# Designs tried in a protein design chat: VHH binders against q9y6x5. Part 1

No score or structure here was measured in a lab: all are predicted.

Target 1, 379 residues: q9y6x5
Amino acid sequence: LPPKLLLVSFDGFRADYLKNYEFPHLQNFIKEGVLVEHVKNVFITKTFPNHYSIVTGLYEESHGIVANSMYDAVTKKHFSDSNDKDPFWWNEAVPIWVTNQLQENRSSAAAMWPGTDVPIHDTISSYFMNYNSSVSFEERLNNITMWLNNSNPPVTFATLYWEEPDASGHKYGPEDKENMSRVLKKIDDLIGDLVQRLKMLGLWENLNVIITSDHGMTQCSQDRLINLDSCIDHSYYTLIDLSPVAAILPKINRTEVYNKLKNCSPHMNVYLKEDIPNRFYYQHNDRIQPIILVADEGWTIVLNESSQKLGDHGYDNSLPSMHPFLAAHGPAFHKGYKHSTINIVDIYPMMCHILGLKPHPNNGTFGHTKCLLVDQWCI
Positions, changes and structure headers below are counted from each chain's first letter, unless a header gives other numbers; antibody chains aren't numbered by Kabat.
F, E and O are the ipSAE of ESMFold2-Fast, ESMFold2 and OpenDDE, as the mean of both directions, binder to target and target to binder. V2 is 0.75 times the mean of E and O plus 0.25 times the DockQ between their complexes.
[cut] stands for letters that were removed.

## First folded at step 1 (VHH)

Design a1 (framework vhh_7uia_1)
Fold by ESMFold2-Fast, scan of step 1:
Structure a1 (fold): chain B 379 residues (1-379), chain A 124 residues (1-124)
Amino acid sequence: as target 1 above (379 residues)
Amino acid sequence: QLQLVETGGGLVKPGGSLRLSCVVSGFTFSSYAMAWVRQAPGKELEWVSSISGSGGSTYYEDSVKGRFTISTDNAKNTLYLQMSSLKPEDTAVYYCAKDRLYGSWSPTEYFDYWGQGTQVTVSS
């Protein structure tokens, strides 16, 4: 029988939550598996970009989902979390579920992972749920486990996405210990439910399970706002994305717009596209706008208004507050092994190896994850 | 009509350099990933390098990293492969290939159009 893998994401699960809160169920999972303490995600540190990087092994400039809000000047199409179903946006890469279905006589299953309810390269996940935030974790888990046990061709790759702790991180901020403690305890209980369900169905011993996240969360404040309206009039530009990375499409000469913005705030860096730091790997894509504004950690860019968010993400990917973790269990993984850091793009070639798939060219390095795997030489 | 035409092959001594060119017509050049794929005598097709259509990102097979450079000139509808420090093992027919999928790149299984190939021979 072919190897099987379930990839689980808890959106916005900051790595250091593991050190500041108790997770008895997650710790039991880790005790018999592996933990990567920090995963260095891609810039920008947003949900859609990083979820697509996990399943493609590519930087955002390469896979084309460069933000949660995008604009294409040629086609005049707009992308957002409420308008994300056009295959046009997703077709710049081949996610692992498409590779799984095309390279092997195998099926894929998906419960809400970004992109899985969109046909990408005329291929949609064999089994999927249309995105609906109101669907319970239990219903998502029931569908995934049913598909893992009762499919032909067999489901060998499955994904499961959950919106917390991101939603609460935004609402309360990550420094609200009382509210975050309650939310994180609930997530740990869901992990316990996941493990128990897999054991009950006889899947646990033969299934590889990865639990990870796309990004972290940092504390924001009404005392840390950057008002763009104090820098430049709305008539000079079209705003494609706002905070904490603003995407500016000039309506006049680009240099004139840049000059109006470049010294507006000491807590924001202003880049012409060609001047974006190479370390971000955020330059070589037409969906990246001519001028990009990057706020300092904890600062919110606004348009003459207050922000309702007490927590946010999207900031510089070198910031530890933006980093998620990765935990894994299953026949491919060592037991009780702890690893310090990998890049989020390294997850894709590791998953391809576990599934026996030939990876598409990618930005990950398989060597970075070798020490997690029982069948690899770790030097 | 979709066409891919390779030029620039030839005989070169070990350690030498060659630049391959592929002129394309019949499609929007920047909309598709482009690749160089080679076939040595009696061997299987081997993917060498790819460049994305939308992002200008480049990818290389491990054996050619640091020696080969893929690039495009959109104004000339031309794909290039600059080859340096050539080895006898680089002897092959080199094919320019267009990816089947908009904005993607792959080994060989997703290429839908290929050029006729250009011979590169590395010999003393």
Scores: ipSAE 0.000, ipTM 0.276, lowest interface PAE 16.5, mean pLDDT 89

Design a10 (framework vhh_7uia_1)
Fold by ESMFold2-Fast, scan of step 1:
Structure a10 (fold): chain B 379 residues (1-379), chain A 122 residues (1-122)
Amino acid sequence: as target 1 above (379 residues)
Amino acid sequence: QLQLVETGGGLVKPGGSLRLSCVVSGFTFSSYAMAWVRQAPGKELEWVSSISGSGGSTYYEDSVKGRFTISTDNAKNTLYLQMSSLKPEDTAVYYCATDKRYYGSGLTYDYWGQGTQVTVSS
């Protein structure tokens, strides 16, 4: 029987939540599997970019999903999280479900992972759900497990996406122990449901399961706002993305816009595109705007208004608050092994190895994940 | 400016029917997933039903499957919830909601209506 892999994402699951809260079901999962304590994600630390990096192994400048809101200066197209169905935006990379279907006579299944309801290189997951945030975790799980058991050709790669704890992290902030405790307990219960469902269906012992996330969360405040309107008038630029990384398209001379912004706040760095730090790997794509503003951790960029968000992400990917974790269980993985750190781009070549697929060129390093796998020599 | 306005709530006897309507203004209706969420007195928000903007796919909470039908009229920018075989347990304030974000909790929407009261009693 071909190897099978289920990739699960809980959006916005900050790595240190594992140390600050109790997760009995997740700890039982880890006890007989592996834990990577934190995953260094790609910049910018946003949902769409990082979910696409997990399944392509590429930096955002290479896969083309550079933000949740984008503008392509060459084609004059606009992208938003409410208008994401144009394959143009996704075609700069080949995600693993496409490779799985094209290299092997196998199927892929998807419950709402970003990009899975879009045909990419004329290929869409064999089984998928159109994105709808109102669909329960239980219904997503029911569809995925049905497809894993009742498909021809067999489903060998499946994805499952859940919006929490990100939404509550934004609303309450990660320092709200009462509300975050409630939300994280519900997530742990969902993990328990997932494991129980796989056991009842006879899938548990032969299925590789990865539980991960795209980013973390940091505390914001009404006392930490950067008002762009205090430095520059709206008539000078078009705003492509706002906070905490603002994407600025100048309507006048770029140097004049830059000069108005560069001293706007001591809590924001202003970069001309060519001056963006090399360590971000966020420069070589037409969808990256001529001027990029990067707020310091916990600071929110606004347009002459207050912000009610108590948590946010998108900040510098060197910040531990932006890092998720990775846990895995299954025949490909060691039992009871703990690893400190991997890069989020390393997940893709590891998954290709587990599935027996030849990876497309990518920014990941297979050697970083070798110690997790039973068929590899560690060191 | 985006606005959602619910109508159609009221008092109905057990076994009766009601149709809720939500008129939407200020955005391209067919590009957004739409949902009905309810809150009974002293209880948490409960997702009831949703409909996709682009695919016409419909989804329901288990307790309302076969009794409630969600639909849209894109020409009128209106979302409907047809409720039949109503039970006292269906008594709640019903909210129309939409999520502009690709990510978000199933109960954490970008935009909400004011709510419409449904009361099921003899």
Scores: ipSAE 0.000, ipTM 0.166, lowest interface PAE 16.8, mean pLDDT 88

Design a11 (framework vhh_7uia_1)
Fold by ESMFold2-Fast, scan of step 1:
Structure a11 (fold): chain B 379 residues (1-379), chain A 122 residues (1-122)
Amino acid sequence: as target 1 above (379 residues)
Amino acid sequence: QLQLVETGGGLVKPGGSLRLSCVVSGFTFSSYAMAWVRQAPGKELEWVSSISGSGGSTYYEDSVKGRFTISTDNAKNTLYLQMSSLKPEDTAVYYCAKEGWLRSSTYGMDVWGQGTQVTVSS
């Protein structure tokens, strides 16, 4: 009886892929649902920050996951893959699965999503899998559908995360049509498997399903490298994050480090924290370092060596190449409706509305997603 | 798939020597800059040394210059840190790290290895 929602993420699914490749299963999904052609993600356009923005509706400076690699100047803690399970990093926001569990007698389930294997405000997803990249899509799907059908209190919010096409986008680059065609066809087949499994289990008619992503991908090249070692000696700073947004913690006077970096490359902007453009909403958090370097699209910051990255993300969030899409199907959504653009932070209040939850204060605007929903007034 | 495994740590007296090794799998080793980073108990991560790929340059934190030597064996896909004249302040967990490469774009992927403990004490 309560509404149910499954949130699916295919990491690094650039919106333009929908126009350049065939997706028969995804197109069948969209035909009876909705499509948002571009989702404007948050800066920086990285996996952990944007996945947490989807489920909190907050900019990175507000939810505290400001990069995939972080340093907190106040507590002197480091965030990396080996210590990403410390609740300290995640406690600056309340993700939707926590709200879902606390406002009513409801359960949440997670087949991997950044943060779901961490107790956040002393609440962990009711059912979850510890992150493991080696676990197949089929096993993740089997677990999530089992939990959706066999839980008390009922699972009303569920997540499903998959690492592709991001991993292949980095390895081959988004302009490698042969390899990307193969990878994207496999993803479309997984979407087909998802829909068929939900139909087989009697879940399809009454389940709201959102398929989205955290960011896009842009082509990189060995001809577009910024050698940071040519700008500044390693002894003057600690490197917190490298590319394409470098996070610099000075070991000497901040102004001296800034002056050594400023104007070093025409393909990189250098900002003191206080001078980071307001439009990025990337300034007001202790985990944002005193100096931030932002590479131009397709440029890679390196330390005196070549990069084998043929694709990357993390760049300016105004770039269409950094944008994912959103598709949705279910009783809450219109059928056959296309929408041009929403902000990634708008997904959270929309999901709260679908689930009947009171959203925590957030940076999203419910009005931006109203036209997707059957129970809303829209022009 | 990608894996970095550090070994060679242990207990050593001040003035002693150790060689740390990092065996790398899942990528073309010689195409990337590699680093050694350490974390002392209750302290921040500290960069120690970097080496660019085959035929590249080496860099050192000032406190270890002349005492530590970073090197690679591309045929063995292995990064080394030769440590000499060890001091109590060198006591830390030492991590092998990859630079100029794909950072963890997938949730939970280990960008750095498990580390190897170095304890310098009399």
Scores: ipSAE 0.000, ipTM 0.181, lowest interface PAE 14.8, mean pLDDT 86

Design a12 (framework vhh_7uia_1)
Fold by ESMFold2-Fast, scan of step 1:
Structure a12 (fold): chain B 379 residues (1-379), chain A 122 residues (1-122)
Amino acid sequence: as target 1 above (379 residues)
Amino acid sequence: QLQLVETGGGLVKPGGSLRLSCVVSGFTFSSYAMAWVRQAPGKELEWVSSISGSGGSTYYEDSVKGRFTISTDNAKNTLYLQMSSLKPEDTAVYYCARHYDFSSGRTPFDYWGQGTQVTVSS
């Protein structure tokens, strides 16, 4: 039987939640599997960029999904909800479901994931759901398990995406223990439902399951606002993305715009594109704007207004608050093993190894995940 | 001060109609995409509908498409949700919300109203 893998993402699941809340179902999953306590994501620490990095093993500058809101300077196209299905935005990389379908004549299935409802290099996931946030977790689970059990050629790679705890993290903030406790308990119950369904269908013992996330969440406040309008007039630039990483397209001389912004706030770093720190791997793409503003953790960039946003992400990827975790169970994984840290780009070559696929060139290092795998020598 | 104030909720029988309104103050309303998001008792937040700042583009979750209509009156800084053919599963607190990053139809909102209760019961 070919190896099978289900990749599950709970959007915005901060690694530190595991230490501050009880997860009985997730803990039972980990007991017979592996836990990576922190996953160092890519910059910027946003949903679309990091989900695409998980399935390509590439930094954002390399796969081309550099933000949730983008402008391409060469083609003059805008990436927004109205055109996020344009293959143009996704074609700078080859995600794992495309490789899975083309190398081994196998099927892929997607109960949602950024990119799975878009033909990428003329290839779309064999089974997929068009993105719709209103579809219940149960319906997504029913579809993905049906496809895993009843497909020809067999589904060997499958995805399952859920929008929480990100939505509630934004509304309540990660420090609201009462509301976050309720939301996280529900997620743990959904993990229990997932495991129970896989066991009932006879899939559990032979399926590799990865549970991970794209980023964390940090507490914001109306006391931590950066008013961009106090620094520069709107006539000087076009705003491509606002907070906490602002993407600025100058309408006048770039140096003049930079000079107006550079000393605006002690809680924001202002970079000319070529001066963006190398450690971010966020420079070599036409979709990265000429001036990038990076707010300090917990600070919100606004346009002459207040914000009631109590949680946010997108900040520096070295911040522990921005880190998700990774848990996995299945025949490829050790049982009861705990690992400290991997890079989010390392997930892709590990998944390729599990599925027997030749990875496309990527920024991950297979050696970083060897200790998780039963068929590898750990050093 | 920035404020979103919802009105128009209430109790309605299945098949009935309601119109929700959200009056906005403290920011340039026409410069932001706006949304309606609902939360059923004991459930997570669910996105319902969004509208562009100009009012020219509208987006709906599939289960409400054809039944609900989102609109704006930019002169009055008001967002509307006209709800028709209401079902018991539409029972929820409905929140008016402002998008700060609307590239994927996900829930990156930076400002919320207090919510208005809609109950569909026979």
Scores: ipSAE 0.000, ipTM 0.351, lowest interface PAE 14.5, mean pLDDT 89

Design a13 (framework vhh_7uia_1)
Fold by ESMFold2-Fast, scan of step 1:
Formats: sequence, C-alpha cells, structure tokens
Structure a13 (fold): chain B 379 residues (1-379), chain A 123 residues (1-123)
Amino acid sequence: as target 1 above (379 residues)
Amino acid sequence: QLQLVETGGGLVKPGGSLRLSCVVSGFTFSSYAMAWVRQAPGKELEWVSSISGSGGSTYYEDSVKGRFTISTDNAKNTLYLQMSSLKPEDTAVYYCAKVPEWDSSGYRGFDYWGQGTQVTVSS
C-alpha cells in the first residue's frame, strides 16, 4: 500500500498561541507525534505566497505567487481574485499534488487549499472543491475522508484548508484574550473532530497527518497608521498591493517616486527593487514591483482612511509573531519529539520523502526535518 | 470619477429579508474584489462579506454565514447582498466598498466607500 499524507492548514495560527491557550486535542495529537515550535515562513508573510511555498518548497521570487495582489511587468497582466483561476500565475512552480499525480499515477484531493482549483502545467487536483467560505469544516473533512477511502487510482496526497484563526485574528486582534480564547477553543475542537473521524473510518493508524499554518498575526491599532496620501499624490503611481507591504508601480520617473516616499514615515522602509534585503529572497521576479514599502510590525499603510483590521500579517518573516507551528502524526513520524525551528520551504522535500516522490529543485533542506522521521538517522 | 451608490435598506421585522444593491461606476467592476461592511449605532465598523471580481470566491463574517448571500451582476455593474433571517443585531448602516487587495478572511483596507443604506430590524 502506498504511503498517504493529509496536509491541514489553519490560516493565521501564530506559534505563540500554543503557549498562551489550552489545546487538549492538539496536545494529545502532539503527545503521540511531533511538534516543530516555530516555522520560519517566507516573505511576504501572506496567505497565497506561503501556502504555495509549503507545497513547492520555493521562495516567492521562484514560485511566482509574490503577493495576494500582483502585476506582471512582462505580460502586463493583473492578478486579483478575478484572476486566481488563470494558470499563468501558478505555472512558475510545480506543486506536490501535480508531482504526485504525474510520477506515481496516484490521485490527489483538496478541500480549498490555494491553487488546487487551478490547472497547473495542465494538471488539476484529481478531486477538489471550489473555494467557498460558507462550507463548514465538517463538509470539507467529509469530502477529504471519502476521497481518501474510495478513490481509484488511490488518493495518496490530500489537503484541507480552514480560514480560522486568521479571520478572527484580523477582526479582534491577537491581544483580545476573550474572543481569541473562544476561537482557538473551537479550532481545538475541530482538531478533535478530525482525529475522531479518521479513527472511525479506519484511516488514523496508516495516514500521515500534518497540521500547520502559513503565518501568524500581530496587533494593529488606529494609533499606528501610515497615510500614503501624505507622502505622494496618487497620480504619480499605480498601487498594486497596499499593506503592510505596498507594491508601487511608478507612472513617472522611478527615482522621483522613490524620493517622495523614502523619508515619509519612520515606521516603514522604502526599497528600490534591487535594494530589497537579500534575506527576504524577494527580488528576482517580474511580479515584484520597482518600489516596495515595508511597514514596521503593527503599523498599517492606508490611503487617507481608517483601517478595519485590529490584527494583520505580511510583515518581516524574522518576527516571531509571523511564525506558525507544525505538528504531525503518523507512521512516518516519531512519537513525542519536539523540534525548535524549520523553514517553511523545508516542508516540501519532507513531504516528497514521505510519499516516495522525487522533488523538483527547491529551496528546502531535507536535513532540517530528518529528526522528525522514523526512517532517518538523526545526527 | 469613482462612485458607489447603495440602495435597498429599510425597516423589516425579525426573521424578514432584504436585498441591498450597490451600483458601481468609474472603474472596471470585475477586476476588483468588493465588500459589504456595516456600522451599528455606537459600534465600530464591521466587515460583513466579500466577493472576488470573478464572483467565484465568497467570504462571510461568522454571524451572517448561512443567512446572507453576496453576489454580482457584471453586466449591470452591481453588487448585491441578499439578507435572510434578519435579527435585531443586524441593524446598521451598510456600506459598499472596493477592496484593493485580498486575503482568505476578506478583511482588507478599503479604497472607496459609498454613503450607505440604513437597515433597521425591529417589530
């Protein structure tokens, strides 16, 4: 029987939540599995970029999903949610479900993971759900477990995406203990439901399960706004993405736009594309704009208006508040092992190893995750 | 010039239904995500729902899931919010907003706001 893997993402699950709240179901999962306490994600610390990095093992400049809103300077195409179904945006990398279907003649299944409803290199996930936020976690789980048990060729790779705690993190902010406690308790109950469903269907003992997230969350405030309209008139540029990383396409000379922006606020850094710090791995792609503005943690860039967000993400990936965690359980994983830190790009080659797939060239290092695995010699 | 005009509000009894409309002019409607946000008296602004420019992806605040449906008619440059099973807690001014960027939650900075339409749910 081929090995099977279910990859679950709870969007915006900051690693430090594990220390500040009780998670009895997740704690039981970890007790018989592994925990990576911090996952260092890729910059920009946003949903689409990091979800695609998890399944490709690539930095954003290499896989091409460089933001949730993009403009491609070569083709003159604009990525918005209306263009999320255009394969052009996703074709700079090969995600693991495509490799799984092509190398081994096996099926993949997806409950709303970003990119799984798009044909990438002419290959779409064998089973998938179009994104709809009104669909319950239970319905997503029912479809995934049905496909894991009843598919031919067999489903060997499955993904499940859930919007919380990101939605509530934005609405309430991560410092709202009362509201976040309620939200995180509900998520822990969903993890309990997941484990119970897999046990009832006879899947639990032979299925590898990874629970992770794409990024964390930090507290924002009406006292921490950067008004871009105070820096520069909107007639001088096209805004491709706003906050906390603004992507600026100049309508006039690039140097003139840069000079108007560079000293506007002590709470943001202004970079010409070639001056973006190398540690971000956010430079070598036509979808990265000529000028990038990076707000300091907890600061929001606005256009002469108030922000609706009490929490946000997208900030510097060195910030612990931006880091998710990774927990895993199954025949491939040790029991009761805790690891400090991995890079989010390291998840892809680990998953390829578990599934017996040959990874495409990637930015991950298999050695960083080998101590999690029973079939590997650690040190 | 860009304009957003909301209509369809009014007085309705608990358990009733209303359909809000937002007519958009001055930009390419299908190229941008659109949102409904609301403000109850003495409360902060609350995001309600968002829809992608293609209409293929929808997002809802937890309290309105299963009761509200967001949709678009690109030929009419119109955004809709169909509201059912209305509660007194839904009483608010509802605003149509253009979303310049998008995430999974639908929470974003909003480019442009209309004047709003009042929804009052009471007996």
Scores: ipSAE 0.000, ipTM 0.430, lowest interface PAE 11.2, mean pLDDT 88

Design a14 (framework vhh_7uia_1)
Fold by ESMFold2-Fast, scan of step 1:
Structure a14 (fold): chain B 379 residues (1-379), chain A 123 residues (1-123)
Amino acid sequence: as target 1 above (379 residues)
Amino acid sequence: QLQLVETGGGLVKPGGSLRLSCVVSGFTFSSYAMAWVRQAPGKELEWVSSISGSGGSTYYEDSVKGRFTISTDNAKNTLYLQMSSLKPEDTAVYYCARTYTKVYGSEYTFQHWGQGTQVTVSS
């Protein structure tokens, strides 16, 4: 049997939700599998960057998806989550589905994972769904399982993306226990449906399943706003990305723009690109703008307007509130093992090992995930 | 210079339908994601739906999925919201807005929006 892997992302699933809410289906999955309690994601702690880091094993400065909104000054191209189909943005790395299709002549399948509906290095996922938020989890799961069972060459790597609990985390904030309880129970039910569907189709025993997320969520407030318009006039810069990490492209001298911004708020750090902390690994890419503003946890950068969000992410990746978890089950994984922390870039070399693929150079360390795997020895 | 003008609101009975329109000027419509947001009396601003600049991707708040349809007519620089099976809970002022970033994870930062159009659902 060729090794098979299904990678599932529930967007914005903060790690400590596991301690504050009941997840009977996820607990049964973990009981027979592994749990990593915290995954330290890459900076910035946003959806597109972290989803691409999971499948490339690279920091954002290396894979080139450095934000959900980007600008390339040379080509004058603009990237956003609503204008993400240009291969130019994705070509600085090779995601695992491309490696899977090219190294082993296998197929890949995707239900809406970011980047899977884009040809990258002239290679698109063998089976994919164009992004559409109105498509149910059940329909995404039906397509993935159909492709896992009925493809030639065989689908050995499949991805499934779901927007919750991120959408509700933004709307209600992670501290709204009543609304978050309802949303998280629904997600747990979807995990139950996933396991049941895989069992019914005879996939469960031979399929490796990873359930993870790209980031967490923190509580925001109308009392914690940074009004950028109070500090600098729009005529001095072009805004590439706003909150909680603002990307500033100066229209005048960079030092002059920096001087107007550096004392704007006690709840925001202002960096010239070369002064961005090394620990972020967020400096060495042309898509990172000359000035970057980083809001403190729970603070929202605005342009003389209110924010609709009661929860947000994108903040410092050292914050536990920004961390997701990872749970996994299958023939490659131990049963009932708990691990404290891995880096999100470590997921890629682990997945390559499971699939028998030679990883492209990456920032992950295979040793960090070896205790999860039955064919490895912990040191 | 930038203008967003909403129309099409009104009083409608539960189960009824309305079509909201937003005519935009002062920017290249097809280059920006557009959204509908609403605010009920005494409540927080709530995102309803978004559409990509290409029109290829659409997104909905869970309570309106299957009932509302967002669309664009790029030739007319017009954003639409077709509302069906209206409920009393849909009563709000509806605003069209130009957005920075969305779609994965429903991250919204609203850039500019119009004056709004009132929708009232009552018997």
Scores: ipSAE 0.013, ipTM 0.407, lowest interface PAE 7.4, mean pLDDT 88

Design a15 (framework vhh_7uia_1)
Fold by ESMFold2-Fast, scan of step 1:
Structure a15 (fold): chain B 379 residues (1-379), chain A 120 residues (1-120)
Amino acid sequence: as target 1 above (379 residues)
Amino acid sequence: QLQLVETGGGLVKPGGSLRLSCVVSGFTFSSYAMAWVRQAPGKELEWVSSISGSGGSTYYEDSVKGRFTISTDNAKNTLYLQMSSLKPEDTAVYYCAKDYRGFTSEYDYWGQGTQVTVSS
């Protein structure tokens, strides 16, 4: 039988939560599997960009999902978060579920992973749920496990997305130990439910399961605000995305807009598109705006108002607070192995290897994940 | 008429270098991702390298990383593959290919290929 893989994401699960809180169910999962302590995500450290990087192995400039809000300078189209179903935004790359369906006549299943309810290259996940945040984890899990057991052609790749701990991380901030402890305990209980469901259905021993996340979370404060209206009037630009990475489309002379912004705050870097640091891999795409503002960790860009947000992400991807983790269990993985760090783009070629798929061109390096796999040796 | 024409192939000894060129006519190739794909005698097609049309992003198969360099000259509508430290395993017909959309590995236009032979 072909190998099967379930990829699970808990949005906004900061890597160091594992050291500061107890996760008995996740710890039992790791004991007989592998743990990567830090995953270095792509810039910007936002939900849609990083979820698409996981399943394509590409930097954002290459896969085209460069933010949660986008404007394409060539076509003049606007992208508005999870409500936009236009395949145009997703067609610059091929996610693994499309490759899985086209190469081996296999099925894919999806419970809410970003992009899975959109036909990409005229291919939509064989089984999927339209995005709806009100659908419980239990219902998502029930559908995924039903599809893993009752499909022809067989489901060999399945995805499961959950919005927490990101929503609570924004509301309470990662330093609120009382509220975060409650939220993270609920997530650990969901991991317990996942494992128990897979065991009850006879899937556990033969299914490869990856549990990961797209980014971390950092503490914000009313004392750390950058008021954009203090430096530039709204009549000079169109705002494509605000915080903590602002995407600025000038309505007048680009140099004048840049000069008004460049010394606006000591806690914000202002880049002309061609001056964006090469290490971000965030320059070569028409959806990246002529001027980008990057706030320092924990600072929020606002428009003459306070922010209710106590936690945020989107910051520099070199920051440990922005890093998620990866845990995995199954026949492809070693038991009881810990690895320090991989790049988030490395997950895609590893998953292709496990499934026996030929990867599309990607920025990942298979050698970085070899140590996790029973059929490989790390150099 | 859309055409991709490869040149620069030949016979070279192990450790040698060659530069392949692909001249594009009939479309603006800088608008599309371009790839080099090879086929060794009696084997399947193997993707080697790709470059983005919208920027300078480059991608390589693991076995050629550090030895091969893909580049473009947009003014000449030409794609290049600089090959160094060549090995007998690099012996193949090398094809220039245009990706259908972005980085999909679905190629809608191919060149006729250029033979590279690495032998003593």
Scores: ipSAE 0.000, ipTM 0.368, lowest interface PAE 12.9, mean pLDDT 89

